# Designs tried in a protein design chat: VH-VL binders against NAD kinase (nadK). Part 6

Target 1, 268 residues: NAD kinase (nadK), of Syntrophomonas wolfei subsp. wolfei (q0aze0)
Amino acid sequence: MKIILVNNRFKENTEKKAQEIAGQLSALNVEVIIDNGLDEPYAGTVDFIMVLGGDGTMLRAARRYGQRAIPVLGVNMGTVGFLSNIEINELAEYLPLILREEYSLEARMMLEVAVFQQQSLLTRVFCLNELLLRSNSPRMLSFALEISGQKLEPYRGDGLIVSTTTGSTAYSLSAGGPIADPQLDAFIVTPVASHIINKRPLVVSPEREISLHLLEEREAIIGIDGQIKMDFGAENRVLIKRAPHPLLMVNLKAKPFFTSIDRSLQRQ

## First folded at step 4 (VH-VL; framework fv_bermekimab)

Design S42 (from Bb2 with heavy chain S106K R108Y)
Fold by ESMFold2-Fast, scan of step 4:
Structure S42 (fold): chain C 268 residues (1-268), chain A 123 residues (1-123), chain B 107 residues (1-107)
Amino acid sequence: as target 1 above (268 residues)
Amino acid sequence: QVQLVESGGGVVQPGRSLRLSCTASGFTFSSYGMHWVRQAPGKGLEWVAVISYDGSNKYYAESVKGRFTISRDNSKNILFLQMDSLRLEDTAVYYCARSPKYYWGKGYYFDYWGQGTLVTFSS
Amino acid sequence: DIQMTQSPSSVSASVGDRVTITCRASQGISSWLAWYQQKPGKAPKLLIYAASSLQSGVPSRFSGSGSGSDFTLTISSLQPEDFATYYCQQANSFPYTFGGGTKVEHK
């Protein structure tokens, strides 16, 4: 058995805990690879991924390993989040179930994002929550949205979010998008501060292909899961599809999505 | 270490029945769709059937529809293919293969395969 | 049913050569295509999924391209272990179908 421990090297407590857990697993004859985000993703075969941290660490793990169809467990390190399943102080009691593979898996769709300059592919990345197109200056953007070859009327505003259902509670929610059951597969397309009256969020089939490009030269960026930022100009085009594999999230402990989001919304 | 091990192949007579099994280990079997793919001697690959992660959905190639039945036992990590009314055209190595749990009918890629089990016919 | 036509049926090549294999679908399948490698007496191994995504553990000399109905698998610099039969597979809709295969053999 081989396990990857994903942590954030910039958080002292998380780094120390990862090394402690690696020691415990090694004592049980489990081979452990620590991924603190500094190096390239581990290329070898692995059986399980433990993510030690908050939602941000899980998003990074999903980008690096989500397409490999490996069980991924989110272990919370103090910050309440939506993508973790158990708390760090509960890990010891659940470890035997992990080693015996006594858990269920929940599939979460991911996005495949391809960025082009003219006809040339610049980069291709995967993400769990969303792609955000936004202005990087006080000036609003003018941009084109195309869904499966259907060209919509131009958008004018601060930007656009293309989200998974898992991402419905992240940036899309803040921009006025709907809350979606994460077990449902769909793209949620949410305008950011649209100047055009009645531009509404769209919920579309995950089989659709979505493309975006600027109609005027502006300072813009595209953001992926709030972690990757790339300059985006009128010479660029982005193509968004459903990723080939979903993230396989481990369920060891019941976590009621609707009750959790309802409580979160009341807190503000 | 994902492993898929097929068994149950052998020599049969036309018109008879045979049941193939595929035992899975090294992963959570109940989280994956499972497929049967066959290959006649010296020929290419032919997709045979699929079963969803929970067994609720199934689909068959036209060449086997009505004769073959795919099923699974998630408590024992075993996939089955019940083959009835066997024909000479069914002569092949039968592979089991897994695909990730997600959208039914779309994007099922076979990331792991078993070693195969041979089904042949006596005259 | 979606028919997958693969060409050529065989390629004679030497170590270090660039090898290109093509696959054509009888109707549009977007990017729902995979490539597999099969060595004699062995089960197939997934190389490329979603037309152009490299499976983990597969050498970077393998690459896939194409969308819609025309697809290509490229081996940039053939290695001794790459002599095998290659298959494309559409994952757009049931029943799933494979191409006829391309055997990459020694020149």
Scores: ipSAE 0.000, ipTM 0.384, lowest interface PAE 20.5, mean pLDDT 86

Design S43 (from Bb2 with heavy chain G107D)
Fold by ESMFold2-Fast, scan of step 4:
Structure S43 (fold): chain C 268 residues (1-268), chain A 123 residues (1-123), chain B 107 residues (1-107)
Amino acid sequence: as target 1 above (268 residues)
Amino acid sequence: QVQLVESGGGVVQPGRSLRLSCTASGFTFSSYGMHWVRQAPGKGLEWVAVISYDGSNKYYAESVKGRFTISRDNSKNILFLQMDSLRLEDTAVYYCARSPKYYWGSDRYFDYWGQGTLVTFSS
Amino acid sequence: DIQMTQSPSSVSASVGDRVTITCRASQGISSWLAWYQQKPGKAPKLLIYAASSLQSGVPSRFSGSGSGSDFTLTISSLQPEDFATYYCQQANSFPYTFGGGTKVEHK
C-alpha cells in the first residue's frame, strides 16, 4: 500500500507529526510519500491520501489529487473545520480500518475552471470550493455572465462567485449565498456587492456551463479556493464546468453537517 | 549542468529598495521550491526566504518579514527578492539556492547555490 | 525558531588529523540536518544531508552521525583542501536555521 501524506510546511507547523505518522506507516509496510506544498504534486500511483491539517490543507490536496479517484481522509490538527473527518488524537484508533479499507466514501463535486485568451487555453484547474471573480482596484467591474449559452443582463459590482455545494459555507456564504447540503450537486452563483437591483444568488444544475468575461477594461483577478490568484482582463474569458471526477472523501466517523454548521454560525 | 546566477546587488543607501534576481538553467525550474540565504561579511549563514514551485506559498525569516518579498517568473526561470526599507544589518552576500526533491521526506537541503551577489551601504 | 549551537567555533589541525565538529538543536529535529563546507569567497557546498547521507562527489573521509538534537561531522584524515568553515543546518521546519560555523585552521 502506498499513501500520500499531505501537510503544509508553510503555515501549519505539522512537520514533527507528519514524520511520526510516516514512521508508523513504514513500520506497517506502508510506502509513504510526503507532500508539504513546496514541490509539484506527486505524479505516481497511490492507494490513499491522508491530509494533516485544516480545511486549507484539504483544499490544496483536493486541487492536486481530487481528479484521481483516490480516497482522501482529512485529519484535523487544530480548530474543527468542515472538511476533516477525524481528529489527530483519533488516528491510531482508526488506522487499522484505513489499512483494511473498512470505511465509506462521500463524493463531493468539484469545479473545472478553464481560462482563455482569444481562443487559446491559458490554464485549466480544478477546485473544491469556488472560483471568485473580483475587482483588483477600487473601481467596480462590468461583466457578462452566460449560463449554457443563455446571456444574462450585464453585472455591475465588485465581482461574482461560482461555488460548489461544498463551497456554500466558504466565500459564497460571506457574500450572501445560501447554505447548501454538500450531498447535492449544484453550482451556486453569488454576486459580490452588486450595484444592479434584483441580482440574487442563483442555484443551477451542475450540467450547466458557466462563462464569464469583462465588458470593460478593468483590473480584475480570478481566485481559486482562496489560495490561487491570477490576473483577468478584457481579452480573457473563463469557462466553468463540473469536473470529470468528484473528490472521494473518507468517512470513518459520522460528522453531522447541519449541526456542525449551526454550531459554527453561533460562534461566527 | 545546474546553474544559478545572481545579479542586482550593489551599494545602496539606508531606507532605500533593491531587487535581486537569480537566473536558473539546467533543470526544470518550475518544479522546484527556491530559497534565498545571506551571509554578512565575516559572519555565518542566515536563511532568508522560500517560495514554492508555483509561487503560491512563501515563508520569511523574522528579521526580514514585512520588508522583503520573494517572487518568481517561471516562464523566464528567474527568482526575485525585492528588498524594501533596507537597514545596515542587511549588508551581506545574497545566495539563491535550490532544494532537491524527496518523495519520502520532501525537499529539505540546498544542493545547488549561486555565486552570490553583494549588498552593501554607502556611508 | 530552532536554535543551532555549533562547537567549537574554530579548531587548529594538521594534515592527517581527525577533526570532529558538533551541532546541537534547541529541540528535536529527527535526522533533518545537513552539513556544508565553505571556502573563502565561495558559495557553500553540501557535504552531508539527512544527518548521515554523503552527497554525491564528496570524499568518503567525511561522515555524519547523530539524531534528535545532537549531531557530529567527522573528517577522518584532514587534507589540504579541507581547511574551510563548516556549517550545520536544520531542515525540520521553517525558518531553516544554521549553526554559527566552525573554522578549521592550519596549526
Scores: ipSAE 0.197, ipTM 0.639, lowest interface PAE 4.6, mean pLDDT 88

Design S44 (from Bb2 with heavy chain G107E)
Fold by ESMFold2-Fast, scan of step 4:
Structure S44 (fold): chain C 268 residues (1-268), chain A 123 residues (1-123), chain B 107 residues (1-107)
Amino acid sequence: as target 1 above (268 residues)
Amino acid sequence: QVQLVESGGGVVQPGRSLRLSCTASGFTFSSYGMHWVRQAPGKGLEWVAVISYDGSNKYYAESVKGRFTISRDNSKNILFLQMDSLRLEDTAVYYCARSPKYYWGSERYFDYWGQGTLVTFSS
Amino acid sequence: DIQMTQSPSSVSASVGDRVTITCRASQGISSWLAWYQQKPGKAPKLLIYAASSLQSGVPSRFSGSGSGSDFTLTISSLQPEDFATYYCQQANSFPYTFGGGTKVEHK
């Protein structure tokens, strides 16, 4: 068995724990590949991915490996998040189940984001939470949104978020989007500080294709999962589709999503 | 075949800025984390900074934190070190270095180094 | 930051001698230690990584040992090209830190 252990080398505590866990797995005759965020993703075949860290590390793992149909387990290192399934102090208890492949999988949809300059594809990326189009200056944006070829009236405001249901509790929530059951597959389209008062968040089929482009030259940024940023100008167009494969998240114990989000909202 | 060539060093006045460049060839630059390591004349090695393969993660030695900025341009295979508020103790040969991509801990070390570029101060 | 203490600062040796250099970390670093060789005017060269793994192309007379906080580099039979300065480096956590260096000089 071959496992990728994903951590963030730039975090002292996760690096120490990654070393300890890699040693334990090697002692059990498991081959360990360490992805600490320094180098590009491991290109070989693996059986399982274990993510040590918070939601940010899980988002990175999803972008790197989510399209490979490999089970991914989130192991929380301290701050409780929405994407982890077990705590680090529970890992020893669950490790035998992992090695015997005694767990269930939960499929989470991902976005496929393609950015074009004029007619040429510049980049194609996958993400678990959202794409954010936002102004990079005090000026509001004027932009066009098309959903499966249907052209909506122009948007004016600070930007727009196209989110998965998993991403409904991330940037989309902050912008006034709905909280969605992550077991559902849907795009959530949430305007950011729209100056057109009747622009509402939209919940649309994940079979839809969404396109965005600027109607006026402005300084704008495309953001992916809050971790990748790209300049976006009037010569650019972005196409957003459901990714070919969902992220396969490992469930070793039940997660109380609705009670967790309810407690988080009461503390905000 | 792997080559790293530093440039941009020279004589500078204290408090000024300088930008170093490292041009990479012979490997897929965009796949590797990159480091800057310096060595003061007649002294030992001091690690300066690291940048991840895609530029999203960075870390700095305490002595340069807040004054130096590491960055990269993967389309041109160039690594940069922007050095602001330069001090006399920054006098050193600056090396760019690559860490290998292999798992099992080999990615923690420096398998290829450039020839270095000297940063010194006018007197 | 993890401090790396290297000893001795210099050693005088003759061709054919066994040379040992010691490196001590201020805290546990598992096996995440490398050894480098540097000749005057040149960039360092990686000799050993992960405390005991010999880098490709490095002669077998070089060996490393140790774990935790105490590490040793050994040159079993010193050759003329081995007169150089040697550095240890911890790779356990950022910032990476180097030892002060050991100069291996002609007797």
Scores: ipSAE 0.201, ipTM 0.653, lowest interface PAE 5.1, mean pLDDT 88

Design S45 (from Bb2 with heavy chain G107N)
Fold by ESMFold2-Fast, scan of step 4:
Parts: sequence; C-alpha cells; structure tokens
Structure S45 (fold): chain C 268 residues (1-268), chain A 123 residues (1-123), chain B 107 residues (1-107)
Amino acid sequence: as target 1 above (268 residues)
Amino acid sequence: QVQLVESGGGVVQPGRSLRLSCTASGFTFSSYGMHWVRQAPGKGLEWVAVISYDGSNKYYAESVKGRFTISRDNSKNILFLQMDSLRLEDTAVYYCARSPKYYWGSNRYFDYWGQGTLVTFSS
Amino acid sequence: DIQMTQSPSSVSASVGDRVTITCRASQGISSWLAWYQQKPGKAPKLLIYAASSLQSGVPSRFSGSGSGSDFTLTISSLQPEDFATYYCQQANSFPYTFGGGTKVEHK
C-alpha cells in the first residue's frame, strides 16, 4: 500500500507530525509520500491520501488529487472545519481500519473551471468549493452570466460565486447563499453585493454549463477555493462544468453535517 | 548540468525598485520550489523568500515582507524577485537557490545555488 | 526568529588536522540543520543535511552530529581544498536562519 500524506509546510508542527506518521506507516510496510505543497503533485499511483490539517489543506489536496478517484481522509489538527472526518489524536485508533480498507466513501462533486482568452484556453483547474469572480478595484463590475446557452440579464455588483454544495458553507454562505446538503449535486450561483435588487441566488442542475465574461473593462479576478487567483479582463471568458470525477471522502465515523453547521452558526 | 544564473543587480538609490531574475537550466524548473538567499558584503547568509513549484505558495523573511515579491515564469524557467522601497540594509549579493526533493524534509535545504548578483547603493 | 550561534568565528589549522565547528540554536530544531561550505567569491555548497546526512558527492571526512539545539560539523583530516567558511542553517521553521559562519584558515 502506498499513501500520500498531505500537509501544510507553513503551519506549526504539521511536517513533524507527518514524518512521525510516515515512520509509523513505514514500520507497517506502507510506502509513504509526503506532499507539503511546495513541489508538484506526486505523479505515481497511490492507494490512499491522508490530509493532515484544516479545510485549506483539504482543498489543496482535492485540487491536486481529487480527479484520480483515490480515497481521501481529512485528519483535523486543531482547526475548526467541515472537511475533516477524524481528529489527529484519533488517528492511531482508526489506522487499522484504514489499512484493512474498512470505511465508507462519500462522493463530493467538484467544479471544472476553464479560463479562455479570445479562443485560447489559458488554464483548466478543478476545485471543491467555488469559483469567485470579484472586482479588484473600488468599481462595480458589469458582467454576463449564461447558463447552458441561456443569456441572463446583465449583472451589476461586486461579483459572483459559482459553488458546489460542499462550498455552500464557504464563500457562498458569506455572500448570502443557501446552506446546501452536501449529498446533493448542484451548482449554487450567488451574487456578491448585487446593485440590482431582484438578483437572487440560483440553484441549478450540475449538468448545466455556466459561462461568465465582463461587459465593461474592469480590474477583476477569478478566485478558486480562495487559494488560486487569476486576473480577469473583458477579453477573458470562464466556463464552469461539473468535474468528471467526484472527490471520494473517507468516512470512518459519523460526522453529522446539520448539527455541525447549526453549532457553527450559534457561535457566530 | 544544473545551472542557475542571476541577473538584474546593480547600483540603486534608496527608495527605488529593482527586479532580479534567475534563469534555470538542466532540470525541470516547474517541479521545484525555489528560494532567494542574500549575503551582505563580508557578512553571513540571510534567507529572503521561497516560492512553490507552481507559484501558489510564498513566504518571506520579516525584513523584506511587504517590500519584496517573489514570482516565477515556468514557461521560461525564470525566477523573479521584485524589490520595492529599497534600503541600505538590502545591500547584498542575491543568490537564487533550488531545494532538493526528498520524501521528507523537502524544501528545507539548498542543493544548487547561482553565482549571485550584487545589489548596492550609490553614496 | 530562531537565532543560530556558531563557534568559533575562525580557526587556524594545518592539513591533516581534525576540525570541529559547533552551532547552537536558540530553540529546539529537532534534526532540521544543514551545513554549507563557501569559498571566497563562490556560492555556498551543501555538505550535510538533516544534521547528519552526507550530501551526494561530498567527501566522507565531513560528518555532522547533534539534535535539538546543539550541533557539530567535523572534518576528520583537513585537506587543502577545505580551507573555506562554513555555515549552519536551521530548517525547522520560516524564516530559515543561518549561523554567523566559521572561517577555517591556514596556520
């Protein structure tokens, strides 16, 4: 068995803990690759991915490895989050189940984001939470939204979020979007500070294609999972689809989504 | 085989800007984290900044944070250091350096260094 | 920031001598320490990483030891090409920091 340990090099104790876990796994004849985010994703085949950290580390792991149909386990290291299944102090207890493959998998949809300049594809990326289009200046954006060939009336405001259901509790929530059951497959389209009173969040089929482009020259950016940032101008177009493969999240213990989000909202 | 060549150094006035470049050859540049390390004349080494293989993660020494920006162009195999609001304390030879890939401890050490480019100030 | 203190700042030695350089960290850094050699007008060269691992191509007369806060670089039998300045570097946490250097000079 070959496992990737994903951690964040810039967070306290994560590399030391990753090394400690790697040593324990190696003693059990498991091959271990440590991915701390500074090098390219490991190109070889692996059987399991263990993510050590918070939601941000899980989002990076999903972008790097999520399309490979490999089980991914989130192990929380003391941060509050929605994407981890067990705590680091529980890992020793659950390790035998991991090695025996005694767990269930939960599929989470991902977005495929393609950015064009003119007719040319500039980049294609995958993400677990959302794409954010936002102004990078004090000026309001004017932009076009098209859903499966249907052109909506122009949007005016600070931006737009196209989110998965997993992302419904991230940026989309902050912008007034609905909380969605992550068991559902859907795109959630949430306006950011819309200047048009009747622009509402939309919940659309994950089989739809969503495209965005600016109607006026503005300084804007496209953000992916809050981690990748790309300049976006009137010459650019972005196309958003459901990714070919969902992220396969490991479930070792019950983690009730609704009670977790309810507690989070009470703390606010 | 592996070669790193810095350029862009020179004589500057305090408060001005400079952009340093480091051209890499002999390895797959886009696969490695890269660093800038400087050395003031007659002094020791000081780590300046790191950038991940794809440019998505960066970290800076406190002495340069907010003034320097590390970036890279993987299509051209070039590492950059944009230096704004330069101070006399920034006088140094600037080295670009590659981190080796290990299964553990990657991006902690510097296995190849360029020859350095000198940044100094007019009196 | 983690402060790295090297001792001595210079040492006078003859070919064949055993040379020992020490490096002390202001806090625990486990084994995240490297040693570099720098000759005048040249870039540094990695000698030892992870406190005791010899870099490929480096002569076996160089060795590193220590863990936690105290580290030592040893040259068992100094050769003519070893007259240089040596630096330790902690790799435990950002920002990475270097010792002040030790110049190994001719007697």
Scores: ipSAE 0.086, ipTM 0.594, lowest interface PAE 5.5, mean pLDDT 88

Design S46 (from Bb2 with heavy chain G107S)
Fold by ESMFold2-Fast, scan of step 4:
Structure S46 (fold): chain C 268 residues (1-268), chain A 123 residues (1-123), chain B 107 residues (1-107)
Amino acid sequence: as target 1 above (268 residues)
Amino acid sequence: QVQLVESGGGVVQPGRSLRLSCTASGFTFSSYGMHWVRQAPGKGLEWVAVISYDGSNKYYAESVKGRFTISRDNSKNILFLQMDSLRLEDTAVYYCARSPKYYWGSSRYFDYWGQGTLVTFSS
Amino acid sequence: DIQMTQSPSSVSASVGDRVTITCRASQGISSWLAWYQQKPGKAPKLLIYAASSLQSGVPSRFSGSGSGSDFTLTISSLQPEDFATYYCQQANSFPYTFGGGTKVEHK
């Protein structure tokens, strides 16, 4: 068996724990690759991905490996989050199940984001939570939104979020979007500080293609999962579609989504 | 044949700026984390900064934090170090270095180095 | 920051001698230590990584050992091309830090 351990190089505690776990796995004849975020994703074949850290580390792992149809387990390092399944102090208990491949998988949809300049593809990225279009200056944006070729009335405001259901509890929630069952496949389209007060969040079929472009020359950025930033100008267009493969998240322990989110929302 | 070639060093006045470049060849530059390491005349090695393969993550030594900026252009296979507010203490040979990947604990060591470029100060 | 204390600062040796250089970390770094060789006017060259793993192309007379806080580099039979300065480097956490260096010079 070959496992990737994903951690964050810039967090000392996760680095030491990754080293400890890698040593334990190697003693059990498991081949271990450590991905600490500094190099490009490991290109070889692997059987399992173990993510050591918070939600941010899981988002990075999903972008790097989510399209490969490999089981991904989130192991929380003692911080609060929604994308981890077990805590680090529980790993020893669950490790035999992991090595025997005795677990269930939950599929989570991902976004495919393609950014164009005129007709040329500049970049293609995948993400688990959302794409954010926002102004990078004091001036609000004027931009066009198309859903499967249907042109909506122009938007004016600070920006727009296109989110997965998994991302419904991230930036989309902060911008007034709905909380969605992560087992549903849908895009959630949430305006950010719209100047037009009657613009509402939309819940859209994941089979739809969403297109965004600026109507005026403005300084803007595209943000991916709050971690990647790309410049976006009037010469650019972004296309958002359902990614070819969902992220396969490992379930070793029942994690009741609705009671967890309800508890979190009650904490002032 | 892996090669790293630094340029941009020279004689500078205190308080001025200088930009160092490192041109990479013989490997897929966009796949690797890259580092700057310096060595003051007659002294040991001092790690300066690192940049991830895609430029999204960076870390700096405390002595240069806020004054130096590491960046890269993957389309041209070039690593940069923008050095602002230069001080006499920044006098050193500056090396560009590559981290290996696909090793246990990847990105921790420097498997290839450039030949260095000297940054010094005029009186 | 993790301080790396390297000793000795210099050693006088003859061809054929066994040379041992030590490196001590101010805190535990597991096996995340590398050794480099630097000749005058040249860039450093990686010899050993992960405390004991020999880099491809490096002669077998070089070996590394240690874990935790104490590490050693050994040259089992010194050759003429081995007269150089050697540095250890901890790779446990940012910022990476180097030892002060050990100059291996002619007796």
Scores: ipSAE 0.213, ipTM 0.632, lowest interface PAE 4.1, mean pLDDT 88

Design S47 (from Bb2 with heavy chain R108Y)
Fold by ESMFold2-Fast, scan of step 4:
Structure S47 (fold): chain C 268 residues (1-268), chain A 123 residues (1-123), chain B 107 residues (1-107)
Amino acid sequence: as target 1 above (268 residues)
Amino acid sequence: QVQLVESGGGVVQPGRSLRLSCTASGFTFSSYGMHWVRQAPGKGLEWVAVISYDGSNKYYAESVKGRFTISRDNSKNILFLQMDSLRLEDTAVYYCARSPKYYWGSGYYFDYWGQGTLVTFSS
Amino acid sequence: DIQMTQSPSSVSASVGDRVTITCRASQGISSWLAWYQQKPGKAPKLLIYAASSLQSGVPSRFSGSGSGSDFTLTISSLQPEDFATYYCQQANSFPYTFGGGTKVEHK
């Protein structure tokens, strides 16, 4: 068995903990690759991905490895989040189940985001939560939204979020989007501070293709999972569709989504 | 007993090529990442290149990028360093070294080293 | 690239002395640091890994400390076989880089 350990080099003690876990796994004849985010993603074949950290580290792991159809386990290092399944102090208890491949998997849809300039593909990225289009200045944006070739009336406002159901509790929630069962596949399209009173969040089939472009030259950015930022101008177009493979999340213990989100909303 | 034995060093002319080899014994070679580290006469250590245990990943120091190629043959337990467009500043003893089992990226510590092979220049 | 600055470049010491060598990284490297000993004409030997972990077979008089950007190697009571050059190495990210070395010499 070959496992990738993904850790966040900027988190307290995560590098030393990754070394410790790698040593334990090597003693059990498990091959271990450490990914701290500085180098290119490991290109070889692996059997399992263990993510040490919070939701941010899981989002990075999903972008790097989510399309490989490999089980991914989130191991929480003390930060509160929705994407981890077990705590670091529980790892020793669950390790035998991991090595025997005795766990269930939850498939979580991902977005494929393609950014174009003058019909040339600039970049293609995958993400687990959302794409955010937003103004990078005090001026509101004027932009076009097309869903499977259907041209909607122009949007005016601060921006738009295109989210997975997993991302429904992230930025989309803050912008007034619905809370969605992450086991459902759907896009959630949530306006950010729309000038038009009747613009509401949309829940659309994951088979839809969504495109965005500016109708006026403005300073704007595209944000991916809150971690990647790109300039976006009137010469750019972004195309969003369901990624070819879902992220396969490892489920070692029950983590009821609805009671967790309910508690989170009461604490905020 | 772990052993790493370098060979292929010698006297070379600037601009030419040289291939170094490192033969491993006493451990499962195919399970370990391998590195080349060099040391100019009377100077300190300089990391040169790494290859993952299965050969799928490689990384090079900027000073050798585009000129040197690291490779391995796991069936024969041999690590290679192909050195092209050699320069006077490549004069050094070249060591092969193994990394801890299965690491890639952070955490490479060199627990065993070869004896080194000298690469030097004439005229 | 991460620059590793090692000090002092040389130190003169007697058997029984306490010797300290410092290593500073140009950016944070957490605990991804190793220390090596090299004797003339020989390959380096790993002494300390992960900043403070003693390699199997290395005498307990060697110890490492530090995290982030500042690290120290200490030899608590210098022995005759300890006269050598010592190097730190960061293992945080590629390309890996070594300190300039510290030569521990007889007085």
Scores: ipSAE 0.000, ipTM 0.413, lowest interface PAE 15.9, mean pLDDT 86

Design S48 (from Bb2 with heavy chain R108W)
Fold by ESMFold2-Fast, scan of step 4:
Structure S48 (fold): chain C 268 residues (1-268), chain A 123 residues (1-123), chain B 107 residues (1-107)
Amino acid sequence: as target 1 above (268 residues)
Amino acid sequence: QVQLVESGGGVVQPGRSLRLSCTASGFTFSSYGMHWVRQAPGKGLEWVAVISYDGSNKYYAESVKGRFTISRDNSKNILFLQMDSLRLEDTAVYYCARSPKYYWGSGWYFDYWGQGTLVTFSS
Amino acid sequence: DIQMTQSPSSVSASVGDRVTITCRASQGISSWLAWYQQKPGKAPKLLIYAASSLQSGVPSRFSGSGSGSDFTLTISSLQPEDFATYYCQQANSFPYTFGGGTKVEHK
């Protein structure tokens, strides 16, 4: 058995805890690879991924490893979030179940994002929450949205979010998008500060292709899960599809999604 | 560096078939949409057909729909146009052209063109 | 289909002249317009895309303007190599359509 431990070396105490867990697993004859985010993703075969940290660390793990169809467990290190399943102080209790593969898996859709500069593919990246197109200046954007060859009326405003259902509680929520059951597969398309009063969020089949580009020369960026930023100009194009594989999230204990989101909304 | 070379044109009889080929070099062929554009002698340009970067989507001008078939072989960097039931109105120089756009439907501009291959009819 | 109308069909000019070519779409096409240059016996060459963006390697004397349905290609100071036929092309929706062409010829 080979396990990747994903942690953030810059968070206090996560490095020490990762070392402790790696030692425990090694004593059980489990090979451990540490991914602290500084190097390229581990390229070899792996059986399980354990993410030590908050939602941000989980988003990084999903981007790096989510397409490999490997079980991914989120272990919370004290940060309240939606993507972890157990707390770090519960790991010792659940470790025997992990090693015996006594758990269920929940599939979460991901986005495949391809960004082109005029004549060339610049990058292809996967993400769990969303792609955000936004202005990088006080000037509003004018841009085109196409859904499976259907060209919508031009958008004018600060930008657009194309989100998974898992991402419905992230940037899309802040922009007025709906809360979606993460067990559903759908794209959620949410305008950001649209100057057109009746531009509403759209819920779209995950089988569709979504394309975005600027209609006027503007300074803009695209953001992926709030972690990757790229300049985006009139010469650029982005294509968004459902990723080939969902992220396989490990469930060791029940997490009441609707109760959790309801409490979070009362704080806002 | 970027090159597109058409072949397969010639003199044909009405009702016959021809297959045009366009061999691409100097760029990643599989990343680009490809088009056929024709020009009748002494006339303007007429768009004929398009194929997406991966071959999954195609579109045809009404004048050729049902008679022409566009296809590509990304392993060999070749674009094809199979022309069936040829008519006198199909007389033209046929150009292949690349579009540097992954997106389907809008904003396809033809940044590089081949030299063209002539399709004409004997009578 | 979207019809593209170019004006004039031909223009007689001398080296150093300012040349203006107009293209009109039968319906709104936003900025989805390109301009091409074609010399006799040669393939077309892209000059301007997205109505006003100059293609890499194209001399700055070429410029494009317009949006919606009315577009203009301007050559600020005609050079000997600019005597050619120019075409506009809408890239708004399939099928793509070209203008009828404008031949820029010697006076």
Scores: ipSAE 0.000, ipTM 0.381, lowest interface PAE 20.8, mean pLDDT 85

